# VHH binders against q84jc2: the designs that were tried, part 88

Target 1, 232 residues: q84jc2
Amino acid sequence: MSKMRNLVEEKFLEFYESWVIQLELYLHQLLIAHNNNTMSETELRHLISKLTTHHKAYYTAKWAAIREDVLAFFGSVWLNPLENACSWLTGWKPSMVFRMVDRLRKSRVVLVEAQVKKLEELRVKTKFDEQKIEREMERYQVAMADRKMVELARLGCHVGGESVMVVEAAVRGLSMGLEKMVKAADCVRLKTLKGILDILTPPQCVEFLAAAATFQVQLRRWGNRRHYVTHS

## First folded at step 7 (VHH)

Design g14 (framework vhh_7z1x_3)
Fold by ESMFold2-Fast, scan of step 7:
Structure g14 (fold): chain B 232 residues (1-232), chain A 125 residues (1-125)
Amino acid sequence: as target 1 above (232 residues)
Amino acid sequence: QVQLVETGGGLVQPGGSLRLSCTASGFTFDDTAMNWVRQAPGKGLEWLSAISSSGGYTSYADSVKGRFTISRDNAKNTLYLQMNSLQPDDTAVYFCAKEYDLWSEYYTGSSFDYWGQGTQVTVSS
């Protein structure tokens, strides 16, 4: 018997819900550390390490899931419509994270000239890498409109027979291209996040991570506050 | 300095079971995704299963779903593959494979950055 196509969606939904609960607990710790700042440098580094480990857990789970079904991450069932509308290639847009960095510059936390220079260099590099991924997406979309692919799609309109098997094999091949693209985008996300954390001091890292986690949690809450009338 | 050592392979009859182990050293095991991959005689590498760094998510190739179970013990730096209902087509060298540390290492587009020496599994009557 064939397995259900939504099995990956069900498994990742369960994982994601647990992951978000833990993120909210870490956010609470980050806000306490930021607002009162009674923690030592060692304690702050330990808290930052917990957040980086938590993000690693998400990406390792995501990559395991996309090996089975990358399409589950386009229009994800574990995200509300607002979260999905804000997604760029199955996650946050790397360059937008610098908006959180800009808030640090407007706070009483003083960024030294060397940090400002390194952050600007990272911003430029991140935008360049992001544009490379966008060109890959354009190439993928053009390839989807190729005559050969259009013909295969037409064959898929016929039910049963060998045409179904041929179409399924072609779709599998296309999903491999999306998997590579999603992994490339995730690598840009992680390199950007690591780069920011490597430039910032521990108190600045806590402020940055608190801002990022607050935005993620609030975006989810704003989307979930939308009143849905469910039909029985 | 990264080392992955597989054990638990051997000769088994069709329908039998084996448990493979992979002991890891030289990297932070508990923040790294792990995989099992096999290579049958005269064939290319086939990915079988993946497990997230925490063990909170697992995935499987269609050929082994329902028969194989991946697990890990982060306190012991050990990865496992429980293989049930073994078939002659499961005859292969089984490799433990480390996923890239996306936090510390440059991603080259390859699936894995390190793999072990492999352990032979032979399913025959």
Scores: ipSAE 0.693, ipTM 0.872, lowest interface PAE 1.1, mean pLDDT 85

Design g15 (framework vhh_7z1x_3)
Fold by ESMFold2-Fast, scan of step 7:
Structure g15 (fold): chain B 232 residues (1-232), chain A 125 residues (1-125)
Amino acid sequence: as target 1 above (232 residues)
Amino acid sequence: QVQLVETGGGLVQPGGSLRLSCTASGFTFDDHAMNWVRQAPGKGLEWLSAISSSGGYTSYADSVKGRFTISRDNAKNTLYLQMNSLQPDDTAVYFCAKEYDLWSEYYTGSSFDYWGQGTQVTVSS
C-alpha cells in the first residue's frame, strides 16, 4: 500500500534504526582510536573487524529483505529525503569512497607509492564495474518500458484468473531483475571496501572508516534537520 | 571444505511440529546469511526463510509466515527451523543453504553458493 508501510518496510526500518545507533557507537570508538597513538595493531585490527562485521550484518539483512520485497529499497521509508537523493542503486555510490581515500594523502600517516598505485588500480576497476552496472540498468529500464509495460498494458485489458496470473508473473520477473541489479551493485560496494581495507595499514583503515562513518551519520543528521525545518 | 549437515526430519501428523537443525563447517559461519529451501515431490525448489549473519533480521516466504521460525546459534555454527502447524503440502526435502559471499566474490546471479544434503519431512496421517 502506497500510504501504509508493508511488513518488510516496518521490519527493516526497525533493523536499520538499531544498526545506525550501533554505527554511531563504532564511529565514537574509531575517532578515539584515530586520535590515540597508543593502541596496538592487534587492537586496531579488532576494531576494524567489528566495523566490517557490522557492514556484513547490514548487507546480509538487506539481501534477506530484498528476497521478500526489493521495491522497498527503491522507496526506502527508513531513509530521509536527502539520504534517498544521494543513493545510487539503493545505496552509496562505490566510486565516492575514494574521496575519503584522497584525504589520507594529506593525513598524519602518509601513503607509500605501492599503496597509491594499488588504490588507483582499484579506483579504475571500481569505476569500470560501476559503469557496467549502470549500462545494465539502462538496458533493463528500456526493456521494461518497451516489453514489460506493453505486455502489462495489453493484458490489463482482460479480466479473469488467466490474465491476472500472467500479469503477476510479469511483475515477479520485473522484481527479480531489480534484485539481481541491487545484488550486483552491493557486491561492487563490498569489494571496493574490502579492497581499500586490504591495501591500507590498520591506522589508515581506522582513519578511512572514521571518515566514511562520519559522512554517513552527518548526511542523516543534515536530512533530518531539513525535514523538521520544513514541517515546523 | 564447506559442509552443511541437516538433521531433524521425519514423519509427523498434520498439525504437528518439527525442529530442523543444520550444522555448518569449513567457513566463518557468523559472516554469512543462511537460508532454508525445500523441494516437494515433482516440484522445483522453493525458498522458505533467510536469516542475516547476526540474526538481527529474518525473512519468510508467504507460504510459511506465522508457522515457521528461523534462528541461529553462531557459537555452535548451527542454523534452526522451527516448523509448527504442519500440513500435508509441507512434505518435501528440506535444505540448508549458504548465501553467496558478498565480501570477496563477484555476484554471478546465484543466490546460494553451497547446499546441504537435505533432510526428508513427511506430513501424513
Scores: ipSAE 0.623, ipTM 0.847, lowest interface PAE 1.5, mean pLDDT 85

Design g16 (framework vhh_7z1x_3)
Fold by ESMFold2-Fast, scan of step 7:
Structure g16 (fold): chain B 232 residues (1-232), chain A 125 residues (1-125)
Amino acid sequence: as target 1 above (232 residues)
Amino acid sequence: QVQLVETGGGLVQPGGSLRLSCTASGFTFDDNAMNWVRQAPGKGLEWLSAISSSGGYTSYADSVKGRFTISRDNAKNTLYLQMNSLQPDDTAVYFCAKEYDLWSEYYTGSSFDYWGQGTQVTVSS
């Protein structure tokens, strides 16, 4: 129902706005920690834990919301057009974060050989898992085209309330398939993030998380300003 | 190498009980949610139950709720399914399935990266 969809969208919009504000506050703490050599390993691990808990909270809220209305996450109202344009299956593309890792490797963070090997193994595995999900999405889109054609053929033969029931069945089928794929994509995201943090030292984790948060915050700010300028 | 091995299947009379075990190796068992899935002869796969990495959260399919209990022993790397009040339509191959590697208490009940070979359960008089 559109009423159920609107409630999910409103609730998640409120959640996401507050979640991003808290991410910006954590980014400030990460930048301070990165520029300060006085923090202990225990203090750095505590900060990293706050960030991982924050990301876990996002996926907890997201999975509750997609159970109610997964379609809210395709063309999300809480994201600006630039953020939506950069989305892959309702979120960041897992393999893209390795570009941030590559920059750390080459510029500011000294990675030992064992870490480089583990990161490459994780990159290969992540790309493989990502491609499997892309094939599933392609199969789903083909199947949805087939279902739509069947639906349109049936609508051409019937008059009355049967049209509504066929549309409802098609939407339910779409939702169930998309929920499965979105959760699979989010699982790859969580596995990739956890894997990177498990490989990196606490100072390297702080730098990685700062880079990731900076990119997310800047993308949102730039997209919001671009939209604002068209109306100012 | 990840390996999941199911045991405990067999022939049981209607109204009887069985306990299935799944022994896991090749991954950090206490970091991963686990699932039980079955396939009856000539039917598709049916998800039955999920348990979080700590065992703090569980969920069940309506068809088995109140009759089956999922549990785990992280010290032994073992997943269990206690099956009570078995009916002839519970006859199936039962599979242990590992959830995608997620943090702590997370599971989907639909995204599995490894499966066992299954154990046969036959409910017949």
Scores: ipSAE 0.000, ipTM 0.230, lowest interface PAE 11.7, mean pLDDT 81

Design g17 (framework vhh_7z1x_3)
Fold by ESMFold2-Fast, scan of step 7:
Structure g17 (fold): chain B 232 residues (1-232), chain A 125 residues (1-125)
Amino acid sequence: as target 1 above (232 residues)
Amino acid sequence: QVQLVETGGGLVQPGGSLRLSCTASGFTFDDYAMNWVRQAPGKGLEWLSAISSSGGYTSYADSVKGRFTISRDNAKNTLYLQMNSLQPDDTAVYFCAKEYDLWSEYYTGSSFDSWGQGTQVTVSS
C-alpha cells in the first residue's frame, strides 16, 4: 500500500494543525489589542513580533518539508479543497494582501500620503515578481513535458540497473525544479509581508495582521463546513 | 559576518556513533532553518537533514532516516546531528548549512545561503 508514501504528508499535517491553532490564539490577541487601545507601542511591537516569528516558523518548516517531498505541497492533504482552490504556487498570492491593506484606507486608522506612495511602489514590485515566477512555471511545465518524453524513450532503449538510475536522476531533477520555484514564490510572499509591516505603524500592523489571519481562519472554516459523503 | 563552525568529526568503526555540533554567529540563529549536508570523496554534495527555526519540524534524506537525528539549541546558537549505526558509506566531510534568507527579494537558485568549513567523518577499521 501507500503508507510510507504519505509520511511527509502526515507529519506536516500534524505540524500545520498545531500551527493553525496557535494562529487562532494570536488572532484573538490581535483583536483584543485592536479593540481596546490600551496597549503601549512596545506591547504592540511585541505582539507583531510574535506573528512574524510564527510565520517564519511556518516557512522554515515548509522549506524543510519540500526538500524531502515538494509534491506534497501541490496536493496538500492538510488543506481543504477551498483553501487549495485559493492557492497560488503552494500558498497565498502575494498581491492579494494589498486588498487587505486597501481596507486600512476605509478604517479609523488612516494611512498618510508617504505610506500610500510606498505601498503602491511595493505593490508594483510584487506584481512584477509574481509575473516572473509565472513565466518560470510556464517554462518548467513545457520542459517537464519534454523531459518525460525523453525519459520514456530512454527507458524503452535500456533495460536493467542503468535505466533505473536514469529514471531516478530525472525524477530528482523534476523535484529540484519545483523546489526552486516554490522557494522563489515564498521569498516574494515574505518580502511583501515584511515590506508592508515596515511601512505601517504598530496599530496599523495589528489591524492588517488581524485582517489577514481572520481571512485565513475563516477560509479554512468555510471549506471545512462543506457537506461530505460518509461511508458507513 | 555569518560564521558556522562544525566540530565532532573523527574516525569511528562501523556500527559506531558520533555527535556533530555546529556553532553559529553573525545572524539571528532562531530565524532560520538549518541543514546538514555531506560530500563523500569524489562525489557530489548530498543533503541529509533539515530543521525548522523553532525545531518543531525536521526532515531527513532516505539514506539516513532512522539512523541520524537533527536537533538545535537556540539559546546556544548550536545545531546538532546525532549519527548512529554508522556505515562505511557515511564517510564524508559534513557541513552545517544555513537556509536561504526568506526575507530576500528573490531566491537565487542556490541550495543554501551559507556553509561552514566542514568536519571529516571517517567510518572504517
Scores: ipSAE 0.635, ipTM 0.853, lowest interface PAE 1.5, mean pLDDT 85

Design g18 (framework vhh_7z1x_3)
Fold by ESMFold2-Fast, scan of step 7:
Structure g18 (fold): chain B 232 residues (1-232), chain A 125 residues (1-125)
Amino acid sequence: as target 1 above (232 residues)
Amino acid sequence: QVQLVETGGGLVQPGGSLRLSCTASGFTFDDYAMNWVRQAPGKGLEWLSAISSSGGYTSYADSVKGRFTISRDNAKNTLYLQMNSLQPDDTAVYFCAKEYDLWSEYYTGSSFDVWGQGTQVTVSS
């Protein structure tokens, strides 16, 4: 069993490190905007647009990478163990962002009743979509133990071109199934993010994006210092 | 009107090079990943290469790694495929394809939602 890092892992690690550095620069701009009441709505919308474009760049890069090797995203080498432990289907769990939205209710920028209602409707819809994907993943994992897969695993123990080719075809099919599930999960993530940004005002969007980016950056820093992290 | 138009195909000798172009219109080009796909005579579709919305990440099928290079110019709404060391087995109709809209409410299982009409590449002596 080779444990050498493949080319997809090396390329995406390089991409991700650069992407995180740029996220930190945008976080700095978000924090300045949040603390500066003199920025116009147009300036705030421009900054929000930069962040949404940055997130789109990540997901388009991820989808390009999973076409070559979706398995690289399960236990990713560019993520530390803490980041991997907090992952749900290769990324953040969509419903968890509503915890960050709940913190906005305690800030100086108050949510009006119409926004609260729309956010609750989005939360319910997001949890429903999330549960649907979880059921699909459970079915996928159970299907790996069905009679057909067990027979293919048995054939893989024998030397021979025919048995090897049949096993390789089955593995390709399994990878394609994972690609579809990851893409479905990413669409729920982006739909949830867009929905929140469409409901919030520009100052509220800046506060939300700053909170999300802060958590992502700090989680990475905490995990990278794991020898000083005390686990109960 | 959403449209993709491929150009640059033609006849080339084995070992030669070609550069394909794909011009996009009717959508915000720099919001989407773009792909190259080919279909050889009597064969199915084969995905070749993808590029992220910013151009910061590229990926390739094993059959073309080291020989083909995907790139984009977002200011010109144009996608490129530089093909080097062409082989007779590279003879196919080449299509550019737009990635599925990541903001869509439900993922339908489709990888691409917009295709070009294709451009013919023939590798022979």
Scores: ipSAE 0.660, ipTM 0.858, lowest interface PAE 1.3, mean pLDDT 85

Design g19 (framework vhh_7z1x_3)
Fold by ESMFold2-Fast, scan of step 7:
Structure g19 (fold): chain B 232 residues (1-232), chain A 125 residues (1-125)
Amino acid sequence: as target 1 above (232 residues)
Amino acid sequence: QVQLVETGGGLVQPGGSLRLSCTASGFTFDDYAMNWVRQAPGKGLEWLSAISSSGGYTSYADSVKGRFTISRDNAKNTLYLQMNSLQPDDTAVYFCAKEYDLWSEYYTGSSFDHWGQGTQVTVSS
């Protein structure tokens, strides 16, 4: 319908840009820590805690924003087209993170058998939770085409001096349904992230978080390269 | 155990101002988003405003935009709602509400994890 930015889009764009700048600073610290043989376990845990807090700040901000306008997160203006193309239900697909974990398993970094087993169990559970949400999203989309919704859409045309209140209630219901699904997906993301961090040692956590942050930062940089669009 | 205690309500004239406070205990306050919700007599719950864990992002319902300001002091475990240009239609019980634990809880579809007892705001001459 409207292609204008609303207040939520403008405010979250400002928030997200500063959040990404801080993520890049934390990435720099993670890379330094990865190459430092003398950093204590306590120091590594503090750095991991900073990243965890940073991600919590993002999700609490996101949840505040979606209460006001969940649709702003579908095709987000603060993400470039490449970032949007790689999005699953307004964020990263939870199961993809295990590809970064696989790098640790196949490198010179030795994961013990107990860790490998726990990571595989977590992977299976994450995929199961992810598929459950995908089924709920499909049911939501099918419900949009139900006869009741089609009838409400017909009644939504203003032909007189009165608004159709039942259409307004239906629109509110649609937004609440999307908010619930986005929150469910974010909970799977955060449980998956926490699960991985709980299984890995502090040095392995630093390597994992550095890999994840590197991918996020590079994806943004690749997608932002558009000089040929603005200057032919 | 989680406790949320609202204060600052009362009787105020149209066009007046009030500042509500909510003191939190029993959880790590700076890990959670916080919300203000109200309920007018005989009506359902209306969400008004939310603030992120750090205070870096705020959101508002259309009915209160430009008149109400949400803020927090994480050192004091306190949430605030500054209410300006109050109108008779703002008469309601105001509740402080804690968001779900993003890290460990299953999202059940309920609106909020915990609520306070509420504080009454009456806007009348």
Scores: ipSAE 0.559, ipTM 0.829, lowest interface PAE 1.9, mean pLDDT 84

Design g2 (framework vhh_7z1x_3)
Fold by ESMFold2-Fast, scan of step 7:
Structure g2 (fold): chain B 232 residues (1-232), chain A 125 residues (1-125)
Amino acid sequence: as target 1 above (232 residues)
Amino acid sequence: QVQLVETGGGLVQPGGSLRLSCTASGFTFDDYAMNWVRQAPGKGLEWLSAISSSGGYTSYADSVKGRFTISRDNAKNTLYLQMNSLQPDDTAVYFCAKESDLWSEYYTGSSFDYWGQGTQVTVSS
């Protein structure tokens, strides 16, 4: 029902706003840790763990929401137009994070050759996984169009009666395939994030997570400024 | 060894209430989303509800919205389903299901990697 889908959008909007506020608090802690060397390895690992847990909370919430309404994540109401324009299969493009990793090569926390090699191997695998998903999505879009067209044609032959139920069945069929693709993309995202964190030292993890969180927060602020902030 | 154990099922009259519990062991409970799924006699599996790892987000199937409430206690590694306004059509075996590992490659099958043995709920006069 469309009313129930509106409630899903409202619930996830509330969740996402709270999640972003907490991300900004964690970013503050990451920047403090990055700007001085007073934290122990145990303290740094604890901070990294808090960020990892925070990202897991997002994906577990997202997966709970998409079981109810995956279409809410295509053109999300909790994202501004700039954030939506930068989305790849309902989230960040996994290979994009290697751009942030490249900044570490020019930082005061230098990568050793063994790390560079492992990161390049991970980058290649991540791009391979992305291409596989893009191929599946292309095939799915063709299949969705064919299935939807058949259902719409059938509906046109039967004016009245069961028309609403036939449309709902078609939408559910489309949604099942999209849920599968979104979860596949999210698994590549999480696998890429874990892979990077496993390769980096704790100080390098803090710098990487700070860069990623800064980009996410700034993209949101920039998009909101251009579309929702009035000149005084 | 991952184990999920459901309790709280039984016989109840239409309009009645039941509270199901699922105790988890063998994995880090607070890292995963949890789900309730049921199977009525002679029918396939029906997903009912999901809860995020922190409990900060919940979702429900249309058939149970407003009647069932999912919750979790991460300190006790326990998942709950409060069922109100029960109807004869709610008669089924109810399963606790763990969401697939967040770091694992996504598979084309079920999104759940572990299930409990199930608990029987019968709604009849």
Scores: ipSAE 0.519, ipTM 0.809, lowest interface PAE 2.1, mean pLDDT 84

Design g20 (framework vhh_7z1x_3)
Fold by ESMFold2-Fast, scan of step 7:
Structure g20 (fold): chain B 232 residues (1-232), chain A 125 residues (1-125)
Amino acid sequence: as target 1 above (232 residues)
Amino acid sequence: QVQLVETGGGLVQPGGSLRLSCTASGFTFDDYAMNWVRQAPGKGLEWLSAISSSGGYTSYADSVKGRFTISRDNAKNTLYLQMNSLQPDDTAVYFCAKEYDLWSEYYTGSSYDYWGQGTQVTVSS
C-alpha cells in the first residue's frame, strides 16, 4: 500500500501544477474583464462558469485522490509550506471568502440591501457549518487516544504477521474517517462559493473571483520565494 | 430525473477483455465525478475506479490497477470502463455511480447520490 500512496502524491502533484497554471490564465481573463466595462452579461456569465467548472474539476479530482490516500492531503507535497500552514482541513477556510466580500464593499461596489442581508445570512450559516465540522474533527482526534488506538500504537512498534494485519486494518479505518471529514469540509467550501456567486451580479462575481484567485496565486508566490539549502 | 444505464456486460473467458459503457441523462454530466463499483455474488460493494469531472484525474482500487482503465466522453454523456486480463474473481454486477453532489447543503457520508441498474459480468470458461 505504501507504493499506492507515493503514486497518489506524484499524480496529484502533476494534476495540481496544471490546474494552477489554468487558474492563472483564468485570473488574467478575470482582471481584463474587471478593467474592461464593454463585456456583455452573457460574456461575464460564461467566464464565471469557466471558473466554477475549474473549481469543480479540482474537487472532483481531490475526491478521487483521497479515496486512494487521504493522508496525502494533510501536509501536501504539491503545496509549499506557507500554503500548508494556511490550510484548514486540507483547504481554504470557508468563512475566509467573506473577507473578499468585505473588499467588494470597500471598493465602492454597489451592493443592494437585499444582497447584504443574504450575504450576512450565508456568512452566519457558513460559520455554523464550520464549527460543526470542527467539533466532528475534535471528536475524531479524541477517539485517536481511545484504549483501542493506544493498543494499536503499541503494536505499531512490532512488525510481523498478525500484528501487521491488525495495524493495517486500523489505519484504513482512520483514513476512512478522515475522508468523510475532508468531504464534509469540501462541501461547505463549495456551498459557500456557490452561495456567494448566486447572490452577486455577474460584474460583482468577476470582481470577487478575481480577488480570490489573486490571493491564492499570491500566497503561492510568497511561499515559493523562500530559499532553503537541501542536503543531497 | 437522473438516469444511468450500464451496458457491455456478458460472458468472457479468463484473460479476455470487455468494455463497459454507462450513458447518463438528467444532470450536467460534465460537472460530476463518476465511479465504477461492483458487487460479486455473496459479497459487499467494492469501489473500483473514479474519474474527475474533466477526466484530468483518475484513481483505481488495488485489485484492478493496471488491468482496468476508466475514461469518459463528456460530449456523449458516457462513462467507460475498459477491462483487460479478466479473472474469475472479476465476476460481478458492475454499477455506474454518480458522485455526491458537491453543491449539496450537507455531506451525509454517502459517496454517491445515484447508481445505475448494473450490468452482469461473468468470467468463466
Scores: ipSAE 0.637, ipTM 0.844, lowest interface PAE 1.2, mean pLDDT 84

Design g21 (framework vhh_7z1x_3)
Fold by ESMFold2-Fast, scan of step 7:
Structure g21 (fold): chain B 232 residues (1-232), chain A 125 residues (1-125)
Amino acid sequence: as target 1 above (232 residues)
Amino acid sequence: QVQLVETGGGLVQPGGSLRLSCTASGFTFDDYAMNWVRQAPGKGLEWLSAISSSGGYTSYADSVKGRFTISRDNAKNTLYLQMNSLQPDDTAVYFCAKEYDLWSEYYTGSSPDYWGQGTQVTVSS
């Protein structure tokens, strides 16, 4: 699968760099909307829709890529070491976004009591779903360890088609388990984002999306600065 | 101080071509991805194209795919947009944009100043 992995990595690297560049452009538009306060509700909803579509495009591309090579998403070549260190199942940890919401409350967000209650309910459900996935990951790691016996057979014994087929089947099983797990985590991410956006007003959505995009882009910059300092 | 200077705009007939240039100074040009965006009168900003810091990867909006080509010369700190098969609906002010410090802008509420002054492109017979 090394040849398919190489092609998947190259294709997704190209996609991801373009996707981040577009995210930064959308962030620029979100900051203008937040600071100028001149956009109509219709214009704000259109901008929010562009961001939502942009995130959906990411998961569409990711899910196509993981179907071909899920392992490309563990230790991703398109992410710097800091971004990789902060990853939880190939992406951001779902509960993290509620820290963004809490930060916005202190900055300029006036949330009504009904919104606060709904956000707290969503926070609890998100943490519950997150823990459920962590338990599945733990079970998967145990199963993965057992399958490493196949790797020893592959390394020590170069035998004909039957042996090759057994090794390939075991590796495929391992990869399918990881794909299912990553997709489950991504579903929690998407449900959490949608839930927050459904609760917030358009101006609050703009402020939330600006905070989230700022964090993502800035994390990339911090990691890139360290990487450039350490290479020779 | 970050400076972006766009040149190459003007009046062109439908089907014609123009090459826009953006000269950058005040930052390490080859550390940043670069973008071209445009704004027609009464409309918001439309993103057109992006190029990675190395120039190895490019992307385009569907409205300009196959007609526009983005490129860069890191030795000269210059970004280019080659525009072919121009149409009347390409009439807009074209801006060069770099990646910017988002934390300062987010927390202070300051508008980004990394957009160039822009260059006007008018496609008319």
Scores: ipSAE 0.000, ipTM 0.140, lowest interface PAE 16.5, mean pLDDT 78

Design g22 (framework vhh_7z1x_3)
Fold by ESMFold2-Fast, scan of step 7:
Structure g22 (fold): chain B 232 residues (1-232), chain A 125 residues (1-125)
Amino acid sequence: as target 1 above (232 residues)
Amino acid sequence: QVQLVETGGGLVQPGGSLRLSCTASGFTFDDYAMNWVRQAPGKGLEWLSAISSSGGYTSYADSVKGRFTISRDNAKNTLYLQMNSLQPDDTAVYFCAKEYDLWSEYYTGSSLDYWGQGTQVTVSS
């Protein structure tokens, strides 16, 4: 019994819950570092490295999981409905993080002109990469309506081993297409994150990572506490 | 220069066990997911298992689930595959493979970046 197959959803839910707990611990460390100006550059770089490693652990785990079941990431059971509603291709929309970066312009650790220019160049490139992926997703959705897919749907209505095999092959093909798009989106996410961290100073990186982690944690809490009153 | 070197293959009888090792160099090993894939005689490549950069998540193909265990030692830049309850249809060349660079500009559809030279596993009576 202990060697029974685990569903990808169950296994990734367990991983994700542990990953979020560790993210909250790192957020606490980021907030201490941000409020306490006594930390050295070496100590700040070490903390930033821990966060970067933590995010890499998430994406490498996600990529391992999507090799078994990419569909588990569309409407994920480890995310509440609010988190799922805010998702773009199974995760955060890359260009959204620039709204968090814009807050740094008003912080005590202000951005210099050269950083502002590099961030704007990165923002433009990120939006271009997003639009390219959105065009691929649109083509994928349109392909669902072609005559071959309609024919496969009709075949699936017939009871028989041959029809079952044809439908299974079609589902595998659809999953492969989604996996490619999810991986492309994740590459844009990580490239954007790395680009921002490469442009910012260590204190600015700490402030940015704290803002991003705070938003992620708060979005989860807001969604978990949802109660809408339609009449009062 | 990225280099992956597999060892531990050999001849084993059905029901036997083998432990494969893959030593990595030329890249930051703990930044990447790692994979095991195999190629049986006259057949295409079959993905077997993946492990996240930290080792915190593992995945397996249905054909090996419950029999094979993937693990890694980031301090030694080494990937492992513990193979138990080996069957004749497990006969193949086994390859260690580095996952695609997540920091690359555009994903081209290839999930595996670099491959090792392979190690032969033969399961026969």
Scores: ipSAE 0.596, ipTM 0.835, lowest interface PAE 1.5, mean pLDDT 84

